# VH-VL binders against Putative glutamine--fructose-6-phosphate aminotransferase [isomerizing], part 28

Target 1, 262 residues: Putative glutamine--fructose-6-phosphate aminotransferase [isomerizing], of Saccharomyces cerevisiae (a2p2r3)
Amino acid sequence: MCGIFGYCNFLIEKTRGEIIDTLIEGLQALEYKEYDSSGISIQGDELESLNIYKQTGKISSLKEEIDLYNLNKNLPFISHCGIAHTRRATHGGLRRANCHPHNSDPSNEFVVVHNGVITNFANLKALLMAKGYVFKSDTDTECIPKLYKHIYDTSIELGYNLDFHVLTNLVLKELEGSYGLLCTSSHFPDEVVAARKGSPLVIGVKGKTDMDVNFVEVEYLDQEEDYLKLNTQTKSSGNVLAAAPVKYNTCLRKSPPFVHNT
Key: E = the ipSAE of ESMFold2; O = the ipSAE of OpenDDE; V2 = 0.75 times the mean of E and O plus 0.25 times the DockQ between their complexes.

## First folded at step 9 (VH-VL)

Design K6 (framework fv_becotatug; at its last look DockQ between E and O 0.01; V2 from the best seeds 0.00; counts 0 for: pae E 9.7 > 2, placed apart)
Fold by OpenDDE, look of step 9:
Structure K6 (fold): chain C 262 residues (1-262), chain A 120 residues (1-120), chain B 107 residues (1-107)
Amino acid sequence: as target 1 above (262 residues)
Amino acid sequence: QVQLQESGPGLVKPSETLSLTCTVSGFSLSSYYVHWVRQAPGKGLEWLGYIYTSGSTRYNTPFTSRLTISVDTSKNQFSLKLSSVTAADTAVYYCARWIATGQGDYFDYWGQGTLVTVSS
Amino acid sequence: EIVLTQSPDFQSVTPKEKVTITCRASQSIGSSLHWYQQKPDQSPKLLIKYASYSFSGIPSRFSGSGSGTDFTLTINSLEAEDAATYYCHQSSSWPLTFGQGTKLEIK
């Protein structure tokens, strides 16, 4: 049993300390049972950097872990996306390595927190290991950020520059099971994607004014518009993961995607 | 090039304090947990403890009362003090590193080791 | 603490032979097992990380397998330079522990 929490500030300045506190408080609010591990991911000092902090034990242990790094908690962020997770060990042992968030690689290009079960994780793991990815945990979640990276890198090699939500849809097509997940990426600063299949996910939006804040886009996988765009660019080389349209529940995207120069 | 080098006296008398220093180069201490591991002559490896640049330490249980690890970031050094030594503390002492970000909890690089003999 | 037991303690082998060293953990450690090679008068050298991943610069003849409690280091074709003591190491739980070592001699 796990809890996931994401916090995003957009065009509202928050300090790193405030962000961390908010993430931790969010996790505390989700606590309905005793958790045995917790973790967060936040932006590093550089725009294209993500940090991960995680620890076994109580939330206090996570706080202590964070404090070890002597972070500048006064660093301001105009826009920021952070994700958090608490876990009661059901799949995988009580190890720090099994704590969320999980990353794609040592550079934390993709970072994921996950609530649910990926039933085909063994197959995905085998595939990704064959591609040279190193697995450190016993969790089914670890395959998700690595899959993100694999699809991302492959897309780049093929000359595609995918939006985060398109990339996410491609990842989701490969996942089987039930899940609520959050993903952040150094490739997509100030963006967070949320996806659910079977597992519940709640999104809250707060604005400074009574105006509706339209920063959250909801996409359904059955909407083939982005997929069609990708297919129209698909060079005849069969290496694009062309999965058949699978009906998934919801993919949520924050903010306009950054256009990266390939 | 990544380097760790142990230094200190090769001989210590019983009941005295063994003091060693590890000097590192080719990497930043802020990115790594640095550890002490020892090996008695003809025996296996024994983990002693680690330190991070924040001062955070963890010691192996048998050594909690006798072992102190410290770090001097300005000198790219960290040190070991083991008090009340006996003949059982005779060993080659190694310093080694872990990645601090949790990306790897294995010792990728080691010092050459320094032999410390406890003898009257 | 987690106890790692290696087998065998000692092995004498002929060059070009296949060598297998096993490491058993007293409890499940997932994939948090690493293999080190130590030659006489040298420091340990990392061979395999997380049970099956070769470290950079390690010859392809070295491989690792296993998960949970049972692990294996394999040298597919032994070379004279492989004479050393091999240690398994776990980083799953505190305190960190090592196997007792397997001494490999070449005939």
Scores: ipSAE 0.015, ipTM 0.562, lowest interface PAE 6.7, mean pLDDT 85
Fold by ESMFold2, look of step 9:
Structure K6 (fold): chain C 262 residues (1-262), chain A 120 residues (1-120), chain B 107 residues (1-107)
Amino acid sequence: as target 1 above (262 residues)
Amino acid sequence: QVQLQESGPGLVKPSETLSLTCTVSGFSLSSYYVHWVRQAPGKGLEWLGYIYTSGSTRYNTPFTSRLTISVDTSKNQFSLKLSSVTAADTAVYYCARWIATGQGDYFDYWGQGTLVTVSS
Amino acid sequence: EIVLTQSPDFQSVTPKEKVTITCRASQSIGSSLHWYQQKPDQSPKLLIKYASYSFSGIPSRFSGSGSGTDFTLTINSLEAEDAATYYCHQSSSWPLTFGQGTKLEIK
């Protein structure tokens, strides 16, 4: 079995080191038994950048991988959304390329962690390869961030300005099977989207003292669709903590009409 | 157009409190930390501390007992107070901004600076 | 506290020559090193961010290099308006610190 963990801070300062530690601790809390891969994604140093750190083996191997980059762990973030994944140990070797998170492209415009089985993966992969996407892993998950980027780029070419949750709903309509996923994007900083279909989802929200949870938008629309966009409040709505700690989130609304194929 | 402008008295007597204001415009305050940096005459630059609009602050260690940085978002103003000043606090004081969203840890814009002289 | 040591402290330079300024950190700071130019009676202005990336509008004659502890600012073909004091700045650790400055003067 696999574990997915997301962590967001909003208007509560956390350093990069604290964010990394929280993501690692979240993975350790999901399962105590040994796992054969783990990974995280956090914001990088460059504008609109996301970085992925992942490794086979124990979580200690992930920590060693992160240390190779000599990150500025003291860098403060008033707002940040990070995601993490871990996978149960198996009998046999693993490739780092198959570890989560998976990206859409070399610039990491969309980054995804996922549990479940995408039953139409072969069809999606063939479509995306025909459009020029390069697959480096054996996982069904890799199609998800690439599909995000394809739909996003197509929407921009057609003159649309999609919200992240609208984009996510369009992506989910193309997926078949079961899934629990978290997605972050350089195009939608300070946002994480969580979705589930046929997989467990647990949401934790921690606010400041006297802060009303109604500043976190959680909507359920239809049992056939599950998705969530965290609604990050501005400072004018008071002090808001969007989520900390969380495993993943769910939010539903009525689906918009589909107007294109991917 | 991004602007930061420091203001305050040019002279302060020893043992008194130095008070400065940084008035800002042309950017969203919620997207930036505002830092204070000073420069003694003929000397290099010394970082004093920062504030974010939520009230979150960090001070350089030698100043933790004397320095207060605050913000009034309704006036687009950041303030610095340095108590118990001595001649060693004579400097040009700058405010400067640093993006708060974690994708740039450098000062892209500085105020013009204001000279504060501490003398009896 | 990370100490940044610049070299030289002062340089008198002929126009159109190449100028090299170094900055050495007392501990590794990765690429979290930035360069500023300060002309007389002016505030500092950002030139180079993250050791090697030019800030918007900076002439191409300014370039930076280095990682870890040793960093270099290069001015290729110096111009008269480049007479200023240059500072390196590290953002890797608190407190933020600056080098002591390098003053360039035109002969």
Scores: ipSAE 0.007, ipTM 0.536, lowest interface PAE 9.7, mean pLDDT 79
ESMFold2 (binder alone), look of step 9: mean pLDDT 92; pTM 0.936

Design K7 (framework fv_becotatug; at its last look DockQ between E and O 0.09; V2 from the best seeds 0.00; counts 0 for: pae E 9.0 > 2, placed apart)
Fold by ESMFold2, look of step 9:
Structure K7 (fold): chain C 262 residues (1-262), chain A 122 residues (1-122), chain B 107 residues (1-107)
Amino acid sequence: as target 1 above (262 residues)
Amino acid sequence: QVQLQESGPGLVKPSETLSLTCTVSGFSLSSYYVHWVRQAPGKGLEWLGYIYTSGSTRYNTPFTSRLTISVDTSKNQFSLKLSSVTAADTAVYYCAREWIATGQGDYIFDYWGQGTLVTVSS
Amino acid sequence: EIVLTQSPDFQSVTPKEKVTITCRASQSIGSSLHWYQQKPDQSPKLLIKYASYSFSGIPSRFSGSGSGTDFTLTINSLEAEDAATYYCHQSSSWPLTFGQGTKLEIK
């Protein structure tokens, strides 16, 4: 019922405006007739910062939201990972707080877009609220970035330095239900994690033949909860990346998510 | 230019229903929440509830049985009805818009109406 | 329901002095605390969002701090126009609640 979209440029300069346009175009390609909400997350002006722009209604409402900030659209990024989400019209309440992306905290240390249902969200929410996390939405998705931050902070307190894919594995082990998700983090600024359970994932790669290399490193946690880790910092990945095939159960969703699409 | 303005009868008799209208301009009703907040004379602020344009609402617990908030997008109007009023419902009633921020800006009230005093008296 | 308790309820202050207003939450609300100013016969005005971030156009003499349950609004060099009632507001849990207010009076 909802779609997620990711866009990464690796070692090929794109401006903020080009990145925003690509994310918006990706959302438009995922819908048939109607939005009832949409959102994106991109890097901000500060090093290792993430910003979220989201709105109910048509894509024009999202564009108006973004325009309120008068962003420097000419700001260049040699490498960048952005994520986006759209939801087609459904019955029930619309509220900006329920739009994706969702964040872990006011500093946006972890940012997630997701489709699916987290069946143990009530227990996760209760745990996270007891630890001081503030929930602003009615969605089960909000638990995911907050759980990322909780596990990350705990690991730091215990003296561990987890990489993003290890942290993601720990988060996924606590989730019950179905999902397709993309996660970015200020702690892992050149990385995006894609994960799925019971949802198709399609990755497109577009590259040049110059000095770039069209390879991607892919690691699956297990066959039940496939995920893709793409490291934008590695020189073994060229200007664009490719991904491994994704196995699929029978799916009832209309559109698969996309990552690393240029 | 964002504007909110409350209007309605200033005097309501006990046990009747008070009805207020908030007329808004300068922002899209499809993209923003408008809340109602009241302030009894000489007292603090009390949040009443909100509505968004799909019709979904949330009300503060003491008002769940008496409060109805609605929206008419063709008129850029929000309405509040509070039934079975008593003298305790005498207050200045405000409508307020949620503030826009990156990631965590919801439920912060950046633009307020001027307020309208409703007195409940026989 | 989260109760916000402000201190003091009332304070009479001299211009150019530093004023400190506290807000205590009955349970942790992270940084989801906001401050409003209400001048006599006016609507509330947003001052500080998320404990410490000034709203657009707010004089730099206003600042906020705190997290969890204990929060502070500070007015460093008080001016005559700052005579008002100040409210804290939490957005952590439903229902949204306000503190009881702190009235500042200038002689």
Scores: ipSAE 0.011, ipTM 0.449, lowest interface PAE 9.0, mean pLDDT 77
Fold by OpenDDE, look of step 9:
Parts: structure tokens; sequence; C-alpha cells
Structure K7 (fold): chain C 262 residues (1-262), chain A 122 residues (1-122), chain B 107 residues (1-107)
């Protein structure tokens, strides 16, 4: 069993340290059983850069790993998206390379955390390897960020600038199996996409006021251009929205320009 | 161009401390993990340990009590100290860079120094 | 520690021949197996990373395969400059370890 956690602040200032703490706390809250690996991805020091920190062992090991880099934890971000993951090793060995997040390339153009199984991983891997991608892990998740990059690069070559949501839909069309996933990208700063198929996904939204959560859009993959507002879904206590059980792929995205806290 | 170069005494007496320095150029030590690997004459490669600019280190278990690796980013250098040396410590010592910056990859060595022979003898 | 055992220890070959070197791990290491070339009086050079991916600047005659415990380095057409000792290396578990090496001599 794996847990995924995302945290986004939008037009509300948070320090890197606060963001890291929030992500770590989120992972801790997900801890039901003893996990054997964990990791996070946060924005780097440079614009449009993503960093990944991951480690085998307990969450404390991840904290230690992060501390090794002596990051400026006081760096403020007005908007930021971070993703986190904890896992019990079911696929692949217990090694750092198998820890989430997984990246598309050494530049971390796309970064993904995933809970589930990609059943067509072998085929996707073969395709991507033929395209020159290097696989480091034994996980089925690793194909996802690489697929993002492949489709992204191809779209650019064809003269299309796809938004993150559209790009995600294209990726999801190629994935088979069950999944909950979060993806961030240096090409789409301050954005995070969430997708699910057969796995639960919960979204919490917190604003300064009891405002509508109209900035979160939900799309069902099998229904082209059918967007649903998150606030139209069943709300749970504490401003947490549970994704409706669906058989189809669902992609969630944030839509500016409204000011919200998450 | 990425370069690493080992320097230090070629001869050390038994029970003394072996001290080596690796000077790097063409990249920033602040971005890369760097390692020490040695090779006894006519033998294979043995990993000794690594360091990152934060001071984070890991040593191979047999050397934990005798080995100290340090870094000086201002000089683009990192160093090895191996105490209480014996004839078994006679080897060519290599410094190497870990492939991919910021520890994002596995512990692969893409660039090596030329190596420096250290002989332990009375 | 993970023990890497290479085979053969030594091979004398003629130019243009195909050479195969194997590396067996004492336990599964997935794809975290790498190959280095060390020429006499030189430092090791990275050839293959993650079992099958050639490092930058490596001639196409070098290839790697394998996963889990069994790995192979192949030189499709040996050249005189390929005389060297080849080492496999695992990065899956601590401590990092290397194979004992395979020395290739060219006749």
Amino acid sequence: as target 1 above (262 residues)
Amino acid sequence: QVQLQESGPGLVKPSETLSLTCTVSGFSLSSYYVHWVRQAPGKGLEWLGYIYTSGSTRYNTPFTSRLTISVDTSKNQFSLKLSSVTAADTAVYYCAREWIATGQGDYIFDYWGQGTLVTVSS
Amino acid sequence: EIVLTQSPDFQSVTPKEKVTITCRASQSIGSSLHWYQQKPDQSPKLLIKYASYSFSGIPSRFSGSGSGTDFTLTINSLEAEDAATYYCHQSSSWPLTFGQGTKLEIK
C-alpha cells in the first residue's frame, strides 16, 4: 500500500520550510502501517525547477535526507505545488531508485507520485526505451513521467502548446490499470494535476473565507470536454472533498485566477 | 571539462595517517556527491566512501573507524584521511564524481581522477 | 554485501571477434548494474549504466543486458583499443561493490 499527498499554496506566501513540513506531516498522517520508503518533490531555487528528495526507510530518514542538502528553508513562495509519497515495497526492490517521486529525466521536467498498478508498463517501457529514455527503477510508475515528457516533446515538435490538463489526458489515455497519481512539471509552474482510476483520491481546499471551490475542475477522461466543478461533488467535513467513485479516469486541475488557500 | 586530480604522499609508514586531496574542476562540488575508491595492486576496485558539500558522508563499514572524508568547497577540494595504515592499505586511490547532480541518480561514477599510488612501507 | 562474480577472469581474443563478459550478483539488484573499462595505468571509465544503457561517447560495439542477478557485457567486434579490464558495479545496496574484473587481452 502506498500513500500520495499533494500540497499547494496559491497566492498565499509559504516558506520552503513550511511547505516541506506540510508535505512530511501529510505523509505521516497517511501512515497506517510501516512504510519502507518516502519522498517529496518541491520547487527548486531556480524558476521552473523541481527538486526531488527520496529515501528508503522511515519518514525520519527522508527528513534526514532533505537536511543533507542544507536548503534555504526561509525562501518564500507565493504559489507552490509539492507532491509526496510513501510506500511499502511491493514492486521492485527496496532501494532509493524505486522510491517515489519518479522523474522524466535528470532535469525533472515531469515528476510523478503514484499509487496503483500500471498493467501495460512493459509495453510503455519498451516504447520509451526505444525513444532513448533511461529507466532506473523496477517500478511501473517510472514510465508515467517519461510518457509525459515524450508526449510533451512530441506536441512541441508538432507546434502545439498543450496545457497541463490536456497533456495529462493524453498520458492517461495511454495508461492501463489502476492508479492515483499526482504530477508536477517545470513546464507548468504552480500547477499540479491529480488523476485517479480505481483508487481513492481526496482533495482538501481551504480559503480565507468560505468561498466556492470553483477553481478546481474535474474532468472525466471518457467524456471529452465535460468539466465538473469540484464544489458540485459531495463534501466531507473540514473542507475535504472526496472524489466520487468512478470507473473512468478523472483528472483534477486548479484554474487561476482566483485566490485560494490549499 | 570535468577533471579530478588526486594529490598526496606516495609513501606512508605503518600506523601513520594517509592523507589525500582531490582537486576538481569543470564542475561545482556543491552540486555533486564525490567518492573515494581504491585499488590494490593487481586487484579490483573497493569503494571507501562519499561526501556531499553539506558534510554528509558515508563510509564503507571496514573503514568507519579509520576513514574521514572532508570537503572544502572554497578550494574545490575534498580529502581523505585514513588512520593506522598497514600494508593492506597500499593501493591506487581514486577520487570520482557521482553521475547526476544533487544525488538524483544512483551511485554511478562518470568521472574519475587519474589515481595516486600510496605505498605503506617502513 | 552484494558479491558480484564475473566470468571469465581472463580472455585472450582476436580482433573483430565477439566478446561476452558475464556478471552475477549474489542477490537481485534489478537494473542497478554498471560496467566500467579500465585500461592499463588508467582510471576506470564508465561504459554502461543501468545494465543496458551506453554512456555518452561509448562506441556502439559495446552493449549490456540483463536484470536481477545475471548481466552481460558484449563487445560485438573487438578492437585493439579494447584491451582492458572490465568491472561490473552494483549501486543497489550498501556497500557499493564491484566485480573482480575481467581482463581482456588482444592477440
Scores: ipSAE 0.253, ipTM 0.719, lowest interface PAE 2.0, mean pLDDT 86
ESMFold2 (binder alone), look of step 9: mean pLDDT 89; pTM 0.922

Design K8 (from K1 with heavy chain G106S; framework fv_becotatug; at its last look DockQ between E and O 0.02; V2 from the best seeds 0.00; counts 0 for: pae E 4.9 > 2, placed apart)
Fold by ESMFold2, look of step 9:
Structure K8 (fold): chain C 262 residues (1-262), chain A 124 residues (1-124), chain B 107 residues (1-107)
Amino acid sequence: as target 1 above (262 residues)
Amino acid sequence: QVQLQESGPGLVKPSETLSLTCTVSGFSLSSYYVHWVRQAPGKGLEWLGYIYTSGSTRYNTPFTSRLTISVDTSKNQFSLKLSSVTAADTAVYYCAREYWIATGQSDYIYFDYWGQGTLVTVSS
Amino acid sequence: EIVLTQSPDFQSVTPKEKVTITCRASQSIGSSLHWYQQKPDQSPKLLIKYASYSFSGIPSRFSGSGSGTDFTLTINSLEAEDAATYYCHQSSSWPLTFGQGTKLEIK
């Protein structure tokens, strides 16, 4: 019942304020029950930087946290990918460190929102801790962005330049369990990866007009891993992409609406 | 090389305002937060607060009415003013750097570098 | 406000012996606990971050463990230079708080 939401604009200018509003509105549309945490990730003032804002409690608590930073809401982005997460209220001691998004490192090189259960989390955490990664949360999700960074850094040291979707394939092969996730990275600006296993995911595409758009680059694997690459640097113009989970009782078996056989 | 240095008067009269300056070097003020922490003689450490790059502040609850923290980026300086001081405010005052601050919200809050501290005595 | 209680308040120790200092939080803080060393007339220095991660340049004889409410700093083979006061610090919730300190002296 956790909700993830992504919002991308490609070659259509949106201000930081508009992006934040859209992400928050997307979260509000996902859950009408009480929330016990929420968060977003957006690009910072530099092109290749990512900021995270997250908080326990109502969505209004997240808005208050963001306001403390007095962001330049008029900062324009011709292309941008943002991600967001919310969680339905539960009992127990919820901590801000357990809120999504989760990051790989203090510089936010990889940032993830996730629904599901990573059943081999304990093993992954032990391996990543041995590599020097600092875990701040109790969540299984935290291993995902750290695994992204570990594999990415290893590939760079070995002289490779992996595409984001290739890197994602390597990460997903190490995950056991179920997931719906969105990942952004400072190393792959204007890109978002969406992946699912055992969780529904819906992708909407909207052009500048009421006309259909047919030019979104989407990639799927046949190996029982349902993921896609949302490359906003395609030949399409003015496209706006959004990703959100569907309600379980409505669309448990839904596949992404746009598929290209590459 | 990272350096923080506190400066200010060593003696302040009761009911007056204590004013301190922390001068920093060797790191970018846009990438790190500097906190104020104090230590009464022979006692433990007490966190006072810090200032966001936005100019917004976060203070420890007992100090919200008396504490003002500010930044002068042109001088690489953080300032602390504590009004209406009493003998209970006698302490060594430190500035301390929050390590490896992430952009946006920081999840890595610990103090990797500290200034040398300056003793402030509140006495008539 | 989260209260951190250290034990012991004071310990006189023999070089080369193993020393254990504990810190107990009044509520769960996950792994958001950090350890500092303060030598006489000096400022605190970071030893351990996030319960168990050594800060850069810290000798391997220092280690930390624990999660939730109970945390331990261990000095496996004490050296004379380790005579200092040790503080735990939590960053799970505002306001940030410190333990009352544990003073180690050399016999």
Scores: ipSAE 0.345, ipTM 0.694, lowest interface PAE 4.1, mean pLDDT 80
Fold by OpenDDE, look of step 11:
Structure K8 (fold): chain C 262 residues (1-262), chain A 124 residues (1-124), chain B 107 residues (1-107)
Amino acid sequence: as target 1 above (262 residues)
Amino acid sequence: QVQLQESGPGLVKPSETLSLTCTVSGFSLSSYYVHWVRQAPGKGLEWLGYIYTSGSTRYNTPFTSRLTISVDTSKNQFSLKLSSVTAADTAVYYCAREYWIATGQSDYIYFDYWGQGTLVTVSS
Amino acid sequence: EIVLTQSPDFQSVTPKEKVTITCRASQSIGSSLHWYQQKPDQSPKLLIKYASYSFSGIPSRFSGSGSGTDFTLTINSLEAEDAATYYCHQSSSWPLTFGQGTKLEIK
C-alpha cells in the first residue's frame, strides 16, 4: 500500500523543521508495511520555489537525505503547503528517479505526488516528449506535472490566466485511470490541489477556533466555461492534447482564507 | 525486432533437472524483467518466475524449492533450472519479456513479447 | 493467489458474430488485467492491456472493459483467424496468475 500526504499551514507560523517533521510523521502514520521509497516537497528558500527530497529505502533514508542539504530548519513560514509520498514497489523500479514527488521541469513549476495508475501514460508521454519534455523515470506519474506545465504554458500563450483548480480540471480531463494526487506549484503559492478518481482521499482541517471551512473548496464538476474557451482556442492552434473527457470524482483546493477579502 | 527463443532438451527423465535457455535479441536484458511461463498440454498458462539483470528473482510458490532462474547479460540469455522433475512438469515452456510501469500503488505488469515455446516431456 | 475465472471455457461461434469472454477475479485487481490470444501451436499474444487498452497492431474489433473483479473481452465481429484460446492475466499481486482460458472455435 502506498500513501500520499499533504500538510498546509495558513496564518499559523511553522518552521521548516516542523513542516518536515509533520510530513514525515504523516507518512509514518500511513505505513502499514515497509515502504521502499519516500519523498516530500516543501517550499524553498526563495519565494515561489519548491524543493523536492526523495530517496529509496525506509523513511529514515529520506530523513538522512534531507539532512544532507543542511536546510535552515528554523526558517519560519506563516503559510506553507507541502506534499509527501511513500511507495512500496512490487519488484523493480527501486530507483530514486521513480520516487515521488515528480516535477514538471528542473525548476519544479509543478510538483505531484500520486497514488494510482495513469493507464494512458504511454500516449501522454509520447505527446509530451514530442513537445520537448524529457522523462527521467519509469513512472506513469511523471506525465502529470509535465502535463500541468504544458497546459499552463499553453493557457498563458493563449492569454488565459487560469486558476489552479481550473488548470487541474483540464489536466484531469486528459488523464485516464485511477488516481489520488496532490499538486503544488510555484505559480500558485500557498495552494494545494487534491484530486481523486477511484482512490480514497481524506481532508482534515484544524483551526484555533471552529473556523469556517471556506478555505477548502470542493469541486465535483469542472469549469466548463473556462475549459470550453481554452479548448476552442487550442483546437485552432493544435497545441492541446486531444483526449476524451474523463469524469473525475472530486477536485479539492485549499487556499488562504483572506483570498476572498481581496 | 524483439525476439525471444527458448532452447533445451525436449526430453528429461524423472528426478532429473530440466534446463532451458532463453536467448533474446532486439533488446537488452539489462533493462527488462524476463519471465518463464509454462503450459501443460491442453492446459492453461502457469507463471513460474522472473529474473532481472541485478539478479533479483521471484518464483511462484510451488516452485521455490526446485526452480532456479539465472541471467547472463553478456550472452543475452537467461536460463531456467527445474530440479526433481516429474510427469507433471511436462509442458511447453515459454520465456517472455515484461513491460511494466511504476505507479503510486504498485508495478503494473504485462508480457509484451513471448518466445515460441519449447516442449519438454518428462518420461522414463 | 488471485484466481481468475473465465467464462465460457469453450465457445463455437459463426464468423461475423459478436463474442464476449468474461474474466472474474477472486479479489479486486483494479485495472491490472490483460488479455492474451493464443492460436494453435503458437505462443500467447498480447491483445489488451490494463483492461481496456489495445496493444499495438491489434485489430479494432478487439476491445476490453471492466474494473475491479469483472472484466470482459469483446470481439465485435469475429473473423476466422480469431480461432484461438484467450487468457486473462492479472498483475495486481504476486504470484502472477492467468485464467483457465476460453477456447473459441469458428463454425
Scores: ipSAE 0.512, ipTM 0.768, lowest interface PAE 0.8, mean pLDDT 87
ESMFold2 (binder alone), look of step 9: mean pLDDT 90; pTM 0.929
OpenDDE, look of step 9: ipSAE 0.033; ipTM 0.583
ESMFold2, look of step 11: ipSAE 0.289; ipTM 0.670
ESMFold2 (binder alone), look of step 11: mean pLDDT 89; pTM 0.920

